VHH binders against ATP-dependent (S)-NAD(P)H-hydrate dehydratase. Designs and how they scored, part 11

Target 1, 310 residues: ATP-dependent (S)-NAD(P)H-hydrate dehydratase, of Phaeodactylum tricornutum (b7fxe8)
Amino acid sequence: MKTWNDGKTIAIERCVLPLDASLHKGSSGRVGVLGGSARYTGAPYYAAMASLQAGADLAFVFCAQEATLPIKSYSPELMVAPVYSASDFDPVRLVDDMVNEIGDMLPKLHCLVVGPGLGRCPLVMKAVARVLELARSQQLHLVLDADALYMMSLPVYRSSLKGYDRLVLTPNVVEYQRLFPKSEDNNGESMEDASDEELAAATIVRKGAEDRIIVDQRQVMSCGEEGGLKRSGGIGDVLAGTLGTFTSWHAILLDREAVSTEDLPLSCWTACCAVKRATKRAFDDKRRAMTAPDVLHHLGQALDEMTRED

## First folded at step 1 (VHH)

Design p17 (framework vhh_7pa5_2)
Fold by ESMFold2-Fast, scan of step 1:
Parts: sequence; C-alpha cells; structure tokens
Structure p17 (fold): chain B 310 residues (1-310), chain A 125 residues (1-125)
Amino acid sequence: as target 1 above (310 residues)
Amino acid sequence: QVQLVESGGGMVQPGGSLRLSCAASGFTFSSYAMSWVRRAPGKGPEWVSTISGSGDYTSYADSVKGRFTISRDNAKNTLYLQMNSLKPEDTALYYCARLPDYESFWGTSEYFQHWGQGTQVTVSS
C-alpha cells in the first residue's frame, strides 16, 4: 500500500473510530502532549491542535509554567497544565514533582505524545523517562518525536521501553541513523542489532518524501501520497499530533476487542496519509506561502474526504 | 572566563573505587548547580549526577544511584564524584558541567557544554 486508495477500505474498518452520537466528550480520544519549554511553545501547540483537528475530542498539554500562557493564548480548546517551573529549580524535587503531576493524568489519556518543544534539560529528561516507564506500566500508547527521539538515542533511557509494542517513534532519516547506529568494523559487528533488541517492538514512522512504516527494521508499509512541493517548519509536529489521535483510536479499538496490536502500523500509515493529503490541500491553497497552520486548517477536511464512501 | 578542569580518572578493576575532582574558576561557584556527565566510546552523553549550589540537594541517574556520591566544597571551588562498586559499564570520559542560570535552564542541553577534556575512567580486569 503506497496511496490512501490502495488501503482505505481496511484502514477505515480498523483504524478510524466511527462517529457515534452516543459517545460523550472524551470517549473519542484523549491525547496528552508532553513538551513545551519556555522557548519552544509552537511545537506542542501544533501537535495538540493537530490531534483535535484529526478527531480527538480532548487534548492536554504538559509544559513549563513559562510556556503555559503563550500556549493557552493560541487556542482556548487546549487544556494546558504547567508541570515544572524554569524559575524554581530544585534538582531533587523537580523530577518527583513533575512525575507526580503528569502521573495523575496518565490514566485519563488514550495516548501520550512526547517531545514537541521539550528541550534537553537533563532533569526534565530524567522526569520524562520516569513518565515513560509509568505510561508503559499502564499500557498507555506513546508517540515519541523530536527531543524524545534524542532521549531514546541515549543508552541510559533506551532500555526502559524494550519490548513495548504500544510505542511509535517518528524519526527523519538523520534521527533514524542516530537511533540505529552501525559499526564499520571488518568483523561485521553492528550496534544496530543491540539497538533493534531494545526498540524491536516499536512502530517506526520514518519521515521523508515517502513515509516508511517500519517494524523490527523491516518496512511493512509506505505512504507515497503527494504532500506538495514545499515543506515548512511545524509539519512534523502536526504529524506527531495526528499520530496521537490515531494511536488513541487504536487504544480504544483494542479495548473494544475490535482490532489487534498488529494494527498499530496501519493506524500510523493512515495518519501519514491524512497529513500528506492535508499538506497537499494547503499547498494548493497557499503555494510558496504555506505554513504549518495552513496544514492544520486543512487536516479535518482532508480526513473527512478520506473517510467519505458515498 | 569560566574554566572547569577534571581530574582523578584512571584504570580500576570491577568493584573498585575512584574519586573524581573538578576545579572551577571564573564564576561564583556556590551560585550554580553542577553536574557530572559521561560519554562512553561510540555513545552519546549521559547525565550522571547533579548537586545544587548550596550542596543541600542531589540527584542521580538510576544506573549509579547507591554507588556514586556527588559533593562539593564551595570554599575550594571544587566538585567531587565518589565512585564505588565500579562496573565495566561505567567506562567513559567524565565531564563536569555548570548548569545554566535558572532563567536559561530549560532552553539548552547542558550535556554538550564542557570546558575541559574530561577525565577517562576505565573499568577492566
């Protein structure tokens, strides 16, 4: 399956949560976004809004206190929770306080997207690592992007998600090479084999002109939808948020026994098709002037058209 | 200008101990939290431990908790890392790093800021 038309029948059946008038607010997907340092407020906003535009009915942003007002000012639809403060640094308490604040919300989420705008503060990353371990213990779907991918390239954090099959990673080509490094020794030894053992159960969305869905270093699907002739900043964040919605729907459908864990790659492929189609529509509308907000504007309409049979 | 000079590394057998030191100059040492960061061959930087400016608060990576102790002597402008029960996995180049002020802390990766060449710790039989 290269384009949406190649796989839409099975994808609609297995990956798209039906519109159901009996569902209350919160039952069509609750997505958390953990990111947003004081300097990087746009990325978690794009991810959270993308999850709503894709069809989740609640989005929660966990961020620095200093990022809270800017993010809330972008959209009143977002539920924004400050989980640490850049101004009140306590190396011992920061980790525990941050983990406790986020931990209270994890049971209420269907998916946690981690990384957009997160930054690389060592103590924040230590707190995030404990959140990831807690999320895994609760079988919460995880989407790791941006600085969370950087964390997974670090030996100290990599092993915490070994064997976790409700995990999605969204590297570009450069980030993929960091996650799966290889040795050039004549002996043929490869650190990729050791890396594969830690992340073998994850679904990997390797971004590019053609998005590749990879499981255990093997490409299982690709999205060859035309995304237009321009790439702008923030579209990766839109993809991360859209994946948040589709992984949330996978979690809901798993709970209903309507799908299997092996359908997660198909859900990721569907999200890729949606973002590429939204990007193409945005490009056709704005041409060279296209930006990430334009993609957000077209995401809901693109998904509606993708799922329309009659 | 800010200078950090690490010392105390060497070769040690598994189960052995080493004490690392970092001599700091060019800033008010007691006003800054300090960290130890290590880099193993072929791997990225890994945070090891942090201590507050006062010395009242400490934190450790799970891989070293209970084996390593971070401390500081503000009168001597020196940071220490006492490493006990060393394992082959602790083999790395060890750097001391000054954390940014609280206002800039969240926007940078302190891992990549080191002022010295580091000090090599090799744990082998």
Scores: ipSAE 0.000, ipTM 0.144, lowest interface PAE 17.5, mean pLDDT 80

Design p18 (framework vhh_7pa5_2)
Fold by ESMFold2-Fast, scan of step 1:
Structure p18 (fold): chain B 310 residues (1-310), chain A 125 residues (1-125)
Amino acid sequence: as target 1 above (310 residues)
Amino acid sequence: QVQLVESGGGMVQPGGSLRLSCAASGFTFSTYAMSWVRRAPGKGPEWVSTISWSGGSTSYADSVKGRFTISRDNAKNTLYLQMNSLKPEDTALYYCAKEPTSLLEQLIYSGLDVWGQGTQVTVSS
């Protein structure tokens, strides 16, 4: 499957939550985004807004207290929750307080996106690792991007998600090399690491000119949709948020026994197609001036066109 | 037990006005900031406006700034939203919300486990 036309019939059937006027608020996807440090406020905003533009009903951002006001200022549509203070924290209290605050919300989410703007504070990463363990115990879908991928490169955190099949990782080529250093070959060719047991159950979205969907060290599909010619900061965050919506829909459809866990890669592929199509539309509109907000602006229309029946 | 009861919604023509009310009980209303949140058909929840506990500070979403006015009467435990120059895009179910002390309260007031029913505002001919 390389373009949307190659797989759209099965993808619409298995990955797209039908529009239904009888659904209550929150029934069409509830996405959490865990990220946003004092210095990195744009990334969780782009991810959360992308999830709403893709069709989720509710988006919640869990972030540093210092990030809260900037993120709220970007869009009043986001529910933004401070879960720690970067300038005034008690090391003894921070981990437990952060885990408890986020943990109370996990049962109400369909997907948790972790990493956009998170930063690499060791104490915050310790709290995030406990949140990931709680999410796994509750069978909550996880999308790990950016600094969460860095965490998964660390042996102490990586093993806690061994065998978890409701897990999506979104590395670019550089991040993929750090996650799977044994897979790097001469001339930048990546070989899948067949011996990596800890992440074998995860669906990997390796970002690039073509996004590759990898399951159990094998590429099962790719998204070859034409994107824009400009690389822009924040598009990776838009993809993470769009994946949040599609993995939420997968969680809902799984709960209805309408699909299987083996449909998660197709959901990820569909999200990739949507973001590439939105990026192409944004690039055609803005050319060299294209930025991540332009991709956000086109995401809803791109998805509507993709899923609309004649 | 916190209870919020919204009222004052209805159908109105573009350019018209409506005044929403929210009767609050079960908490010390005068010590909490209060907000209005709306959900338009086919969209997620959108924050509209917030007023501080004393009424001395207000903030508005860019889409409603200059047209809507939030106010409160602490003696009556009531929150208000005066909506002027209404547009079709203001059509939504409107909820009042107490400033959350936790994410759990934030979810409740976003309509996931709703404490009030909201009040419907429809702007059309």
Scores: ipSAE 0.000, ipTM 0.132, lowest interface PAE 18.8, mean pLDDT 81

Design p19 (framework vhh_7pa5_2)
Fold by ESMFold2-Fast, scan of step 1:
Structure p19 (fold): chain B 310 residues (1-310), chain A 124 residues (1-124)
Amino acid sequence: as target 1 above (310 residues)
Amino acid sequence: QVQLVESGGGMVQPGGSLRLSCAASGFTFSNYAMSWVRRAPGKGPEWVSTISSSGSTISYADSVKGRFTISRDNAKNTLYLQMNSLKPEDTALYYCARDLEYTYWYSPGAFDIWGQGTQVTVSS
């Protein structure tokens, strides 16, 4: 399937949480975003705000203490939790303290987005790896983007998520090659050892002019919606956050026994269609001046249009 | 455990018929489109037919259209291929496969689970 119209009937049925005035706040998705180092505060903000604009009720940001005030200044809608201090931490205790702080919140989430603005501090990555293990043990949906994808390219972290089918990875072409070095030949040729057991169960969203949904190194779907002609910083973060909402809805629908785990790729494809349509609307409105906040502004409108029956 | 097990193959004369079956286990069969794919000796895989999860949408390769009928029994987790008017060129190993293409029209696409295959030989 290339466009929203090709798959909208089944996608609305299986991936979109129905609007219900009787639902209390938090019932339509609770998304966590783990990222936000002192240097990189915009990325977790864009991801968290995108989850809200896409229709999640609550968004929590887990970040460095030094990132907390900047992120809160961007939007009062976000629930921001400092989980370590970049400048004043005890190196001996940082990993345990960070894991305990985040671990207490995991049961309250439907999805955890990891990576936007995270950075590559070895102790922080070690803490994140333990958080991913806890999330897996609780069957929490995971979306790994940016620096979390870097972590998954490292053998020491990759194997801990083997067989985890509630896992979404969002690489661009360069990040995809890092995750699958043997796939250097991207001409569509099949490789003899294309399968990677550690990530075979994951749903991969390979970003590009056409977003490709891949499972076990096979393209199962693609999103060929027009996204406009401008590439802008932060749109990848918007996609990560939108995926947070759709994976949260998948978690809720799984709990209601309304869908199967195997519907996760379709949920990811739907999120890609929403972001491409929001980007097209933003580009038509602002053209060369388009930035990530413009895409955020159009995300709710794009999703509403996509899900309304004609 | 996730499994697809084909049966019903064999040897037939040209113009004969065979009914292939595929028993699925370890996943919710009724949620998936299912396909038949064949591989003749020395050739690559050729898609034969697909049926949607509900059974309402069906597609066939031009080479088998009008001769083969795909069907499913979701209560029994079983996929079928009724093969009529068999030709020597239908000789191949026939695989049952789970189709991950999740569209309203279910096009043959990404296959993630395959059976072991069942041999069909058509000769005089």
Scores: ipSAE 0.000, ipTM 0.125, lowest interface PAE 20.5, mean pLDDT 83

Design q01 (framework vhh_7qbe_3)
Fold by ESMFold2-Fast, scan of step 1:
Structure q01 (fold): chain B 310 residues (1-310), chain A 123 residues (1-123)
Amino acid sequence: as target 1 above (310 residues)
Amino acid sequence: QLQLVESGGGLVQAGGSLRLSCTASGSTYAMGWFRQGPGKEREFVASISWSGGSTYYADSVKGRFTISRDNAKNTLYLQMNSLKSEDTAVYYCAADSTYEYWGEGLPSEYDYWGKGTRVTVSS
């Protein structure tokens, strides 16, 4: 079993952004979260707030106009940008306006998390696909979760990220089987038999009791920290946001030439350890009553303990 | 669909030992043992986290029973020592598909159950 204690020395060295007295506001990570339809406001909030509690300086939420006030009411620290209106009746205008609004902000981000609360509106997905292409052209790190994983299961969108190695996908077992229908969990076939040409360069975080980090059809590491996830969806959003922070730190460290692209899986593993440890702390506190906000509340404490020198 | 199959039950003399096993048809998260004696409700015996690092025991079995698991074999164990007549019961294996650890768990918290294996402790 791979626990935090097994890998913490190398993970602290390569995945944790060092504290520096000269750091400016925004230097410790700027995370965007693209999601938040009118009906699903909790998910992008959990993801964005998790990124801040994990150590990012700034979190931006791109969401439906109708979701803006609810999300901002959950925390004034979040910068919330409405990028489309559910009441807009012009499909072309909706897509173009959404792409332009988000596109202007992409150069200011270290990572874009896509999917929490996004929904499956065809026009919104069309706009998101164009945003993903733009993000790739700028070499922006991407974390795809929830409805963004559904998009990647569709042939029309899957090919747009072929060969992109700054990409993290966070499927649970069901979502993984949709992405890789010939996986070991489907008909008992080896995961090496799965067709994944389009997603071969991505880092896959397959969530479960043990989180498995998969690159090019091979499991390269696993997180066996005890946590405990209930059927409530919000804890997955906390993981997506935490991955946003560690992926942002990977982008910053790459720019400083301190790490390589091959260190991205280790960054994802570190985020998984943090969320599992936060979940364990939350469970010890609340037991059966534990919910996503409880995990969120314990995330900062868990990370402080993990990164503190002995 | 996940299946749990218990084995190892039988007749044993008071003071003796017995080892129960429960094999799952696939991966499981939190697991536990429950038992039901004649005319009684199903009661908690012991639980174990997915990694095996956390365990919880009912007061009536502390120091006598040991729960363990082998995830490579998808198998849960209950080592029962210093058996008493009061330990006579049908023992049930339980697993959760969602949550990694319950501590002292309620039967309603587990998604999957075995059919049970009978343990009879003679005087």
Scores: ipSAE 0.000, ipTM 0.151, lowest interface PAE 18.1, mean pLDDT 83

Design q02 (framework vhh_7qbe_3)
Fold by ESMFold2-Fast, scan of step 1:
Structure q02 (fold): chain B 310 residues (1-310), chain A 124 residues (1-124)
Amino acid sequence: as target 1 above (310 residues)
Amino acid sequence: QLQLVESGGGLVQAGGSLRLSCTASGFTYAMGWFRQGPGKEREFVASISGSGGSTYYADSVKGRFTISRDNAKNTLYLQMNSLKSEDTAVYYCAAGTEDYYFGDSLTESEYDYWGKGTRVTVSS
């Protein structure tokens, strides 16, 4: 099983932004989180806060109007932008307004995390698809989680990201089976013909007791770090946000010509190690009472411990 | 506050068809149909998004039932074809609040407004 100690030297060199490079606000990462309906306000909050706790300077949440006040009430550190209203049924107005509001912010981001609490409204998904196309045109790193993974299971949306190598997907076992019905990891329950050509360039973080890093259907790395014995809601959102920070750092290091695009899987593996270690620390502290906020609280300390020796 | 009233239930022969209606006292977002058969727990049947653009069905009714809505009339429909004795149940209309537009959740917790139900009996 591959642990942090097995890969930490190269991971610190290639995936962790040096402290002295964070000389002004925003220089250590600007992460956007696109998600959050009024019913699912916790997920985008956990993702955005995880990005800050992992070391990003700024976190922006793009969410439903109805989700805006609850999310702002959870933390004043988050920049929260309402981009649609669940009460708006005009498809032209909803899609165009949402794309314009988010589009103005994309050049200011190093990574966009899409999916936590997003839901599956067809009009919202149509707007998100246009946002993903804009992000791709600007070479913006993307992390797709939760409902954004559902979008990628749909042929109409899957093909738009074909060949995009700054893309991270974070499926659990069930979501992986829906994305890749022909995969050997799928127990053969699906008979649907699915081409993996559309997502061959993406880095896939298949979540589980052991997190597997997969590129073009091949496992290139795994994170075997011990987590806690309790599974609570929101830990997946914490991973999505932590990936937002590490993919932002990858984007910054690419711009500095310090790393290659092919180092993205290592960045994802590093984020997995950080979340597993934070979860272990939170579980040791709180035992059966552990919740996602406890993992958030330990994320910064876990990352500091992981990187301090080098 | 919002009220939902179901109609169209009754006795039908196996293989027959029946259309249920649900009229809301005002505009609704996502809506769904749930049913509870004798000695069974309440189960999901079908749901529809606020715009009517997306629909979802339980595996047991796919290809036989069709959910639709007329937002101008604040009315939800369930067209039931090829009815089986297993479809015998009390059918409940449910509506979500403004934060549940999608209609893709199969759980009762997504719906805040419920009708009192209409009984469907399928004889063989």
Scores: ipSAE 0.000, ipTM 0.112, lowest interface PAE 19.3, mean pLDDT 82

Design q03 (framework vhh_7qbe_3)
Fold by ESMFold2-Fast, scan of step 1:
Formats: C-alpha cells, structure tokens, sequence
Structure q03 (fold): chain B 310 residues (1-310), chain A 123 residues (1-123)
C-alpha cells in the first residue's frame, strides 16, 4: 500500500479515534515529549504542537529548566515541566530527581515521545534510560526519535527494550544503518545474523522520500504520498509528534480491546500519510519558503480531509 | 497464528468455470492468489484490498478471473471463467497484515500462505 487512498478505509476504522467518543478531557490522547536542552528548544516544541494539531487533547514537554521559558513562549497550549538543570553539577541528584519528576507523570500519559532536542549528556541519557524502563513496566507506548535513537545504538541501553512491542523507532537511513548494521546486504559475504532480536518487536518508521514501515527487518508497508520538494529539519519532529498522537490512539483503542498490538504499524503508516499530505499542502502554499511551522499549520487540515473523504 | 485454507479446486474442462475459496482463521488485510504450474515458478494471479475497492490482475487472467472477498466470513474468492489448459496449477491463497498491497508484486509482501488447491483443466 503506498498512498492514503490505498489504506484509508481500514486505517480510519482501526487507527483514528472518533472525536465524539471522548468523555473526559484528556480522553483523546495525552502525549509526553521528553527532550529539549538549553540549545535545542524548537524540536520538542514542534513535536508537542504536532501532537495537538493531529488531535491529542494534551501535550506535556519534559525538558531542561533553561529550555522551559523559551518553549512556553512559543505556545501557551503546552504543559511544560522542567526536569533537570544544566547548571546542577551533582550527578546523583540530577539522575534521581529527573527520573522522579518524569515518573510521577507517566501514568497520566498514553504515549511518551523521547529524543527531540534531548542532546547527548551522559547523565541525562542515564536518567532517560531509567525513564524508558519505568515506561515499559507500565506498558506505556514509546516513540524514540533523534538522540533517543542514538541511545538505542548503544548496547547498554538497547537491551533494556528487548521484546517491547509498544515501541516505535523513527530512524532516517543513516540512523537505521547504525541501529541495524547486520541488516545491510552482505554483498556475497556471510553475516552471522541479519535479524536483530533485541529490537525485533519494535515498529520501525524509516524516514525518506518514501517512509518505510518495518517490523523484524521486513518492510510491511510504505507511505509513498507526495511530500514537499523542500526538506526542513523540523519536519522530522512534526512526524515524531504526529506518531505520538497515533500511538496514543492505538493505546486507547488497545485498552478498549478494539484493536490488537499488530495494528501499531498501520497507526504509524497513517501518521506518515498525514505528515506527507500536510507537507505537500504547505509546500504548495509556500514553495521555497516552507518551514516546519507551515507544516504544523496544515497538519490538522490534512488529517480532517483524510478522515472526512466522501 | 493465522491459518489459510483453500478449497474449490478440481478437474474442469477447457472453457469451463471454477470458483476457489480461501478461509482465514482471523482478520486479514490485503489478500491475493498465486499459482504454480508444472515446471514453472510461482506467479501472481490477482490481489484485493481490504475493502474490495482495489483489485489487480496478472495480464494472463485479466477479463477471465474475478477476485472478491466477504470480510464477515473471513473468506477470499477467485471466480475463474473461460479456463484454458495453461491455467492448470496449484493455486495458493496469500494474506498480509497491510490493508492494500496493490502495487508491483513482491514475494516478501505476503506473510501467510495456504497449502494450495489443485486445478486441472482438461483437453
């Protein structure tokens, strides 16, 4: 299946949460975004806003204290929580306090998106790893992007998510090769094992001109929707946030026993279609001047059009 | 695990008709029919989307075969008309967990396969 028209009937049935079904505020998805260092405040903003524009009720951003005010200034709709300070040099306190602050909020979330603007501070990554273990213990859906993908390329962190099937990874081609070095074609040379068992249960969204949905090294579907001709860095963050909403909806529908865990790849494919269609609309509107905020502006319109086709 | 069971195969005369069925033990998305004739490689016959809104046919069967499905019964059908001796083959039902797999045939797009049902077209 390549385009939205190819899969829309079943995707609407199984992946799109009906608006009129929500009973309480927060029932249509509560997405957390863990990221945002002092230098990289735009990425978690784009991800969190994308989740709201795609239809989630609430978006929470867990970030560096130094990133908190800038992110709040971008949009008052976001619930922004500082969870560490770059100026705090006590390594034990930094890790424990960060884990406790985030841990208190995890039961309130349907999905946690990790990585946008996170950075690679070793102590922060250590805290994030403990948060991922806690999220897994609570069966919380996870979307790992950007610096979280770097963490998953490290053996010490990778093994902690072995067998976790509520996990979505969003690598580009380079990040994919880093995550699965054994999966490259062998060019006639034998490789010990092409399948990576540790991440075999995860749904992989390999980003590109055509987004490929991969499970256990096998492409199960792809999104060939036309995007814009201009590539902007923030569009990857928009995809991560949109995936946050669709994985939240999968979590809600799974809890209602309306779908199975095997429907998660379809949810990811649907998110990819929404972002590609929003990007196409933004590019047609702004051409060479298109930026990530333009894609955000068109995301809700694209999704509404997708789900209300004649 | 998902199981596919084909039925309806048999011996028919050239110019005749036959209807094949494939029942799945659970929900499926995209489905298709493949066949393997004597001394030949497995080849694509037809595929259908989950809704039935999109269908694809190999050039060799276009206009003669019709693929359809009944989702309430988890059953896929292949109506074969104007049968030729060249249609003699074992017919396999295939299913994938993707809603529409209606682009160029690739063997790795279908995860689940039946054991096949034999169709022999005489004279």
Amino acid sequence: as target 1 above (310 residues)
Amino acid sequence: QLQLVESGGGLVQAGGSLRLSCTASGRTYAMGWFRQGPGKEREFVASISWSGGSTYYADSVKGRFTISRDNAKNTLYLQMNSLKSEDTAVYYCAADLTPYSDYEWTPDEYDYWGKGTRVTVSS
Scores: ipSAE 0.000, ipTM 0.112, lowest interface PAE 21.2, mean pLDDT 82

Design q04 (framework vhh_7qbe_3)
Fold by ESMFold2-Fast, scan of step 1:
Structure q04 (fold): chain B 310 residues (1-310), chain A 122 residues (1-122)
Amino acid sequence: as target 1 above (310 residues)
Amino acid sequence: QLQLVESGGGLVQAGGSLRLSCTASGFSYAMGWFRQGPGKEREFVASISYSGGSTYYADSVKGRFTISRDNAKNTLYLQMNSLKSEDTAVYYCAAEGYSDEWLPSSYEYDYWGKGTRVTVSS
């Protein structure tokens, strides 16, 4: 599948949660975003807002205490929870407290997006690794982007999600080569002994002019929708959040026994089509002035047009 | 709908100890204790996460009070040691509930008890 029109019939059937006026708030997707260090507050905001604009009912941001007020100031719609403080640095307390605060919320989520604005503090990464293991034990869908992809490139964390099929990774070309140094795209030898087997069960969304959906080193789908000529910062965060919504809907549909785990790549492809269509609309409206907030503004309308019956 | 019932309050001499309990009618996530002294606003005392791994205390009670929970009994506890006259208050149990609509809050609690009175004499 290359364009939305090529796959829309099966995608609407398998990946889109039906709009139902009887649904209470929270039943149409609850997305968590784990990210947002003191220095990087925009990325988790874009991801969380994208999940809401794509159709999730609730978005919850887990971030540094120092990031909390800035993120809350961007939108009152977001639930924002400080899960650690950079200034209160007890290594044992930081890891355990962070894991416990996030862990208490995991049963309430349909998907956890990890990485936007997270940073690379070793203690924070240790806590995140424990959260990922806990999420896996609860069969929670995971979307790993940005600094979480960096974590998965490290030998100490790489095998922690081996065999997990409710896992989505969103690398660009450079991040993909780091994750899969044995791939034909890399053509290089890795000193880190990275194993392609450890991420074989994951759905990979390799970002580019054409987004490629890859499972076990094989491209199974691609999104060739026109996104416009401008490449803006933050659109990757918008994609991560949109994937949060579509993976949440996949989780809900799995619970209803309406789909299989093997439908996850199609859900990812659908999210890519939505973001490309939103980007095209934003570019047509703003041209050279287009930014990530413009893409956010067009996301809901793009998805509505994609899913409406003729 | 979650109901909370506090118990264990009473009259105690300064330097003494009391253990407060709060029983919930069902499942709750985070739980905490608040108090309201004579002529004062309701203030935070202590909180505990669902797992019991994270606890937080007001500076005025840190080192003297211990919060704990027994999830099998849906019960929250506050062990109060080295009581002072300033600890005289009505103590309220608060809980973050789980409902058919996701309403989680780390900033405020959804459910409150009616309170149990603690009087510390000189």
Scores: ipSAE 0.000, ipTM 0.149, lowest interface PAE 16.8, mean pLDDT 81

Design q05 (framework vhh_7qbe_3)
Fold by ESMFold2-Fast, scan of step 1:
Structure q05 (fold): chain B 310 residues (1-310), chain A 123 residues (1-123)
Amino acid sequence: as target 1 above (310 residues)
Amino acid sequence: QLQLVESGGGLVQAGGSLRLSCTASGSTYAMGWFRQGPGKEREFVASITWSGGSTYYADSVKGRFTISRDNAKNTLYLQMNSLKSEDTAVYYCAASPWYDELLYGSPSEYDYWGKGTRVTVSS
């Protein structure tokens, strides 16, 4: 299955939350986005707004104190919580304070998207790793993108999500190669030394001209929907946020016993189709001038078109 | 707003030693040293994580230079031994709120920079 028309019947049945469920605030998905350093404020904004445009009814952004005002200035619909500061800190206090601040909100979320604009501060990464452990203990769906994928390439963090099947990773080709080093090894390096078992339970969305859905190192689906002919900054963040909505819907449907964990890859494929269709609509409208906000503007309409009976 | 001030540069003879210091106006996470010789691009020298638990060196200085830090004083050090004429450069202190183990050679990885301290190694 390459295009939306090839799989839409089963995808609508298993991955799309019924429209009538959205009548109650919070019932159509509550998405958290953990990211946003002082330097990278656009990425968490695009991810959080994409989750709302795709159909989630609440989006929380957990970010640096220095990122808070810029992100709030982009949209009043976002709930923005500062969870650390890049100024003076006590290393022990910074980690504990950040974990406690985010931890209080985790039970209220259906999905946590981690990585857009996060940066690679070692103490922040240590706090994020503890948040991921806490999220796992609560059976919270996780989408790891950008700098969170870098964290998962580090041995010290990789093993914490071993066997977790409510996990989505969104690498591009370069990030995928870092997570799963597959170059020919003529030095006799053991395959077990770069163990793929740590992430074998995850659903992987490998981004590209054709998005590939990979489970247990095997491609199970691909999205060959035509996008725009222009690459612009932020579209990867739009995908991460859209995945936040579809993984939230999977969490809700899983709790209703309407679907199984094995339907998560189909949910990811559906999100890819929605973003590609939104991108094509935005490109047709704006052509050379298309930017990520244009894709955001078309996301809701693309999803509505995709899910109509006629 | 964070300011980095380098010190300890000067003239030293080949084979000699010199220690550079960099004092930050406040707390920082990862830090590093870069240098720029006459007519050359700025190049990576060494970096250190906040805890001091991990250090990284350019091949040209590995075994000769040692990076360290004192977080109580917000100060970074570079101990330079067995100096060569090729080590002649302006040395820059750099700081980042994050650390990228895969991209140590890029100046774009660092948000804050000092103005530099000159090191001249005579024959």
Scores: ipSAE 0.000, ipTM 0.131, lowest interface PAE 18.1, mean pLDDT 82

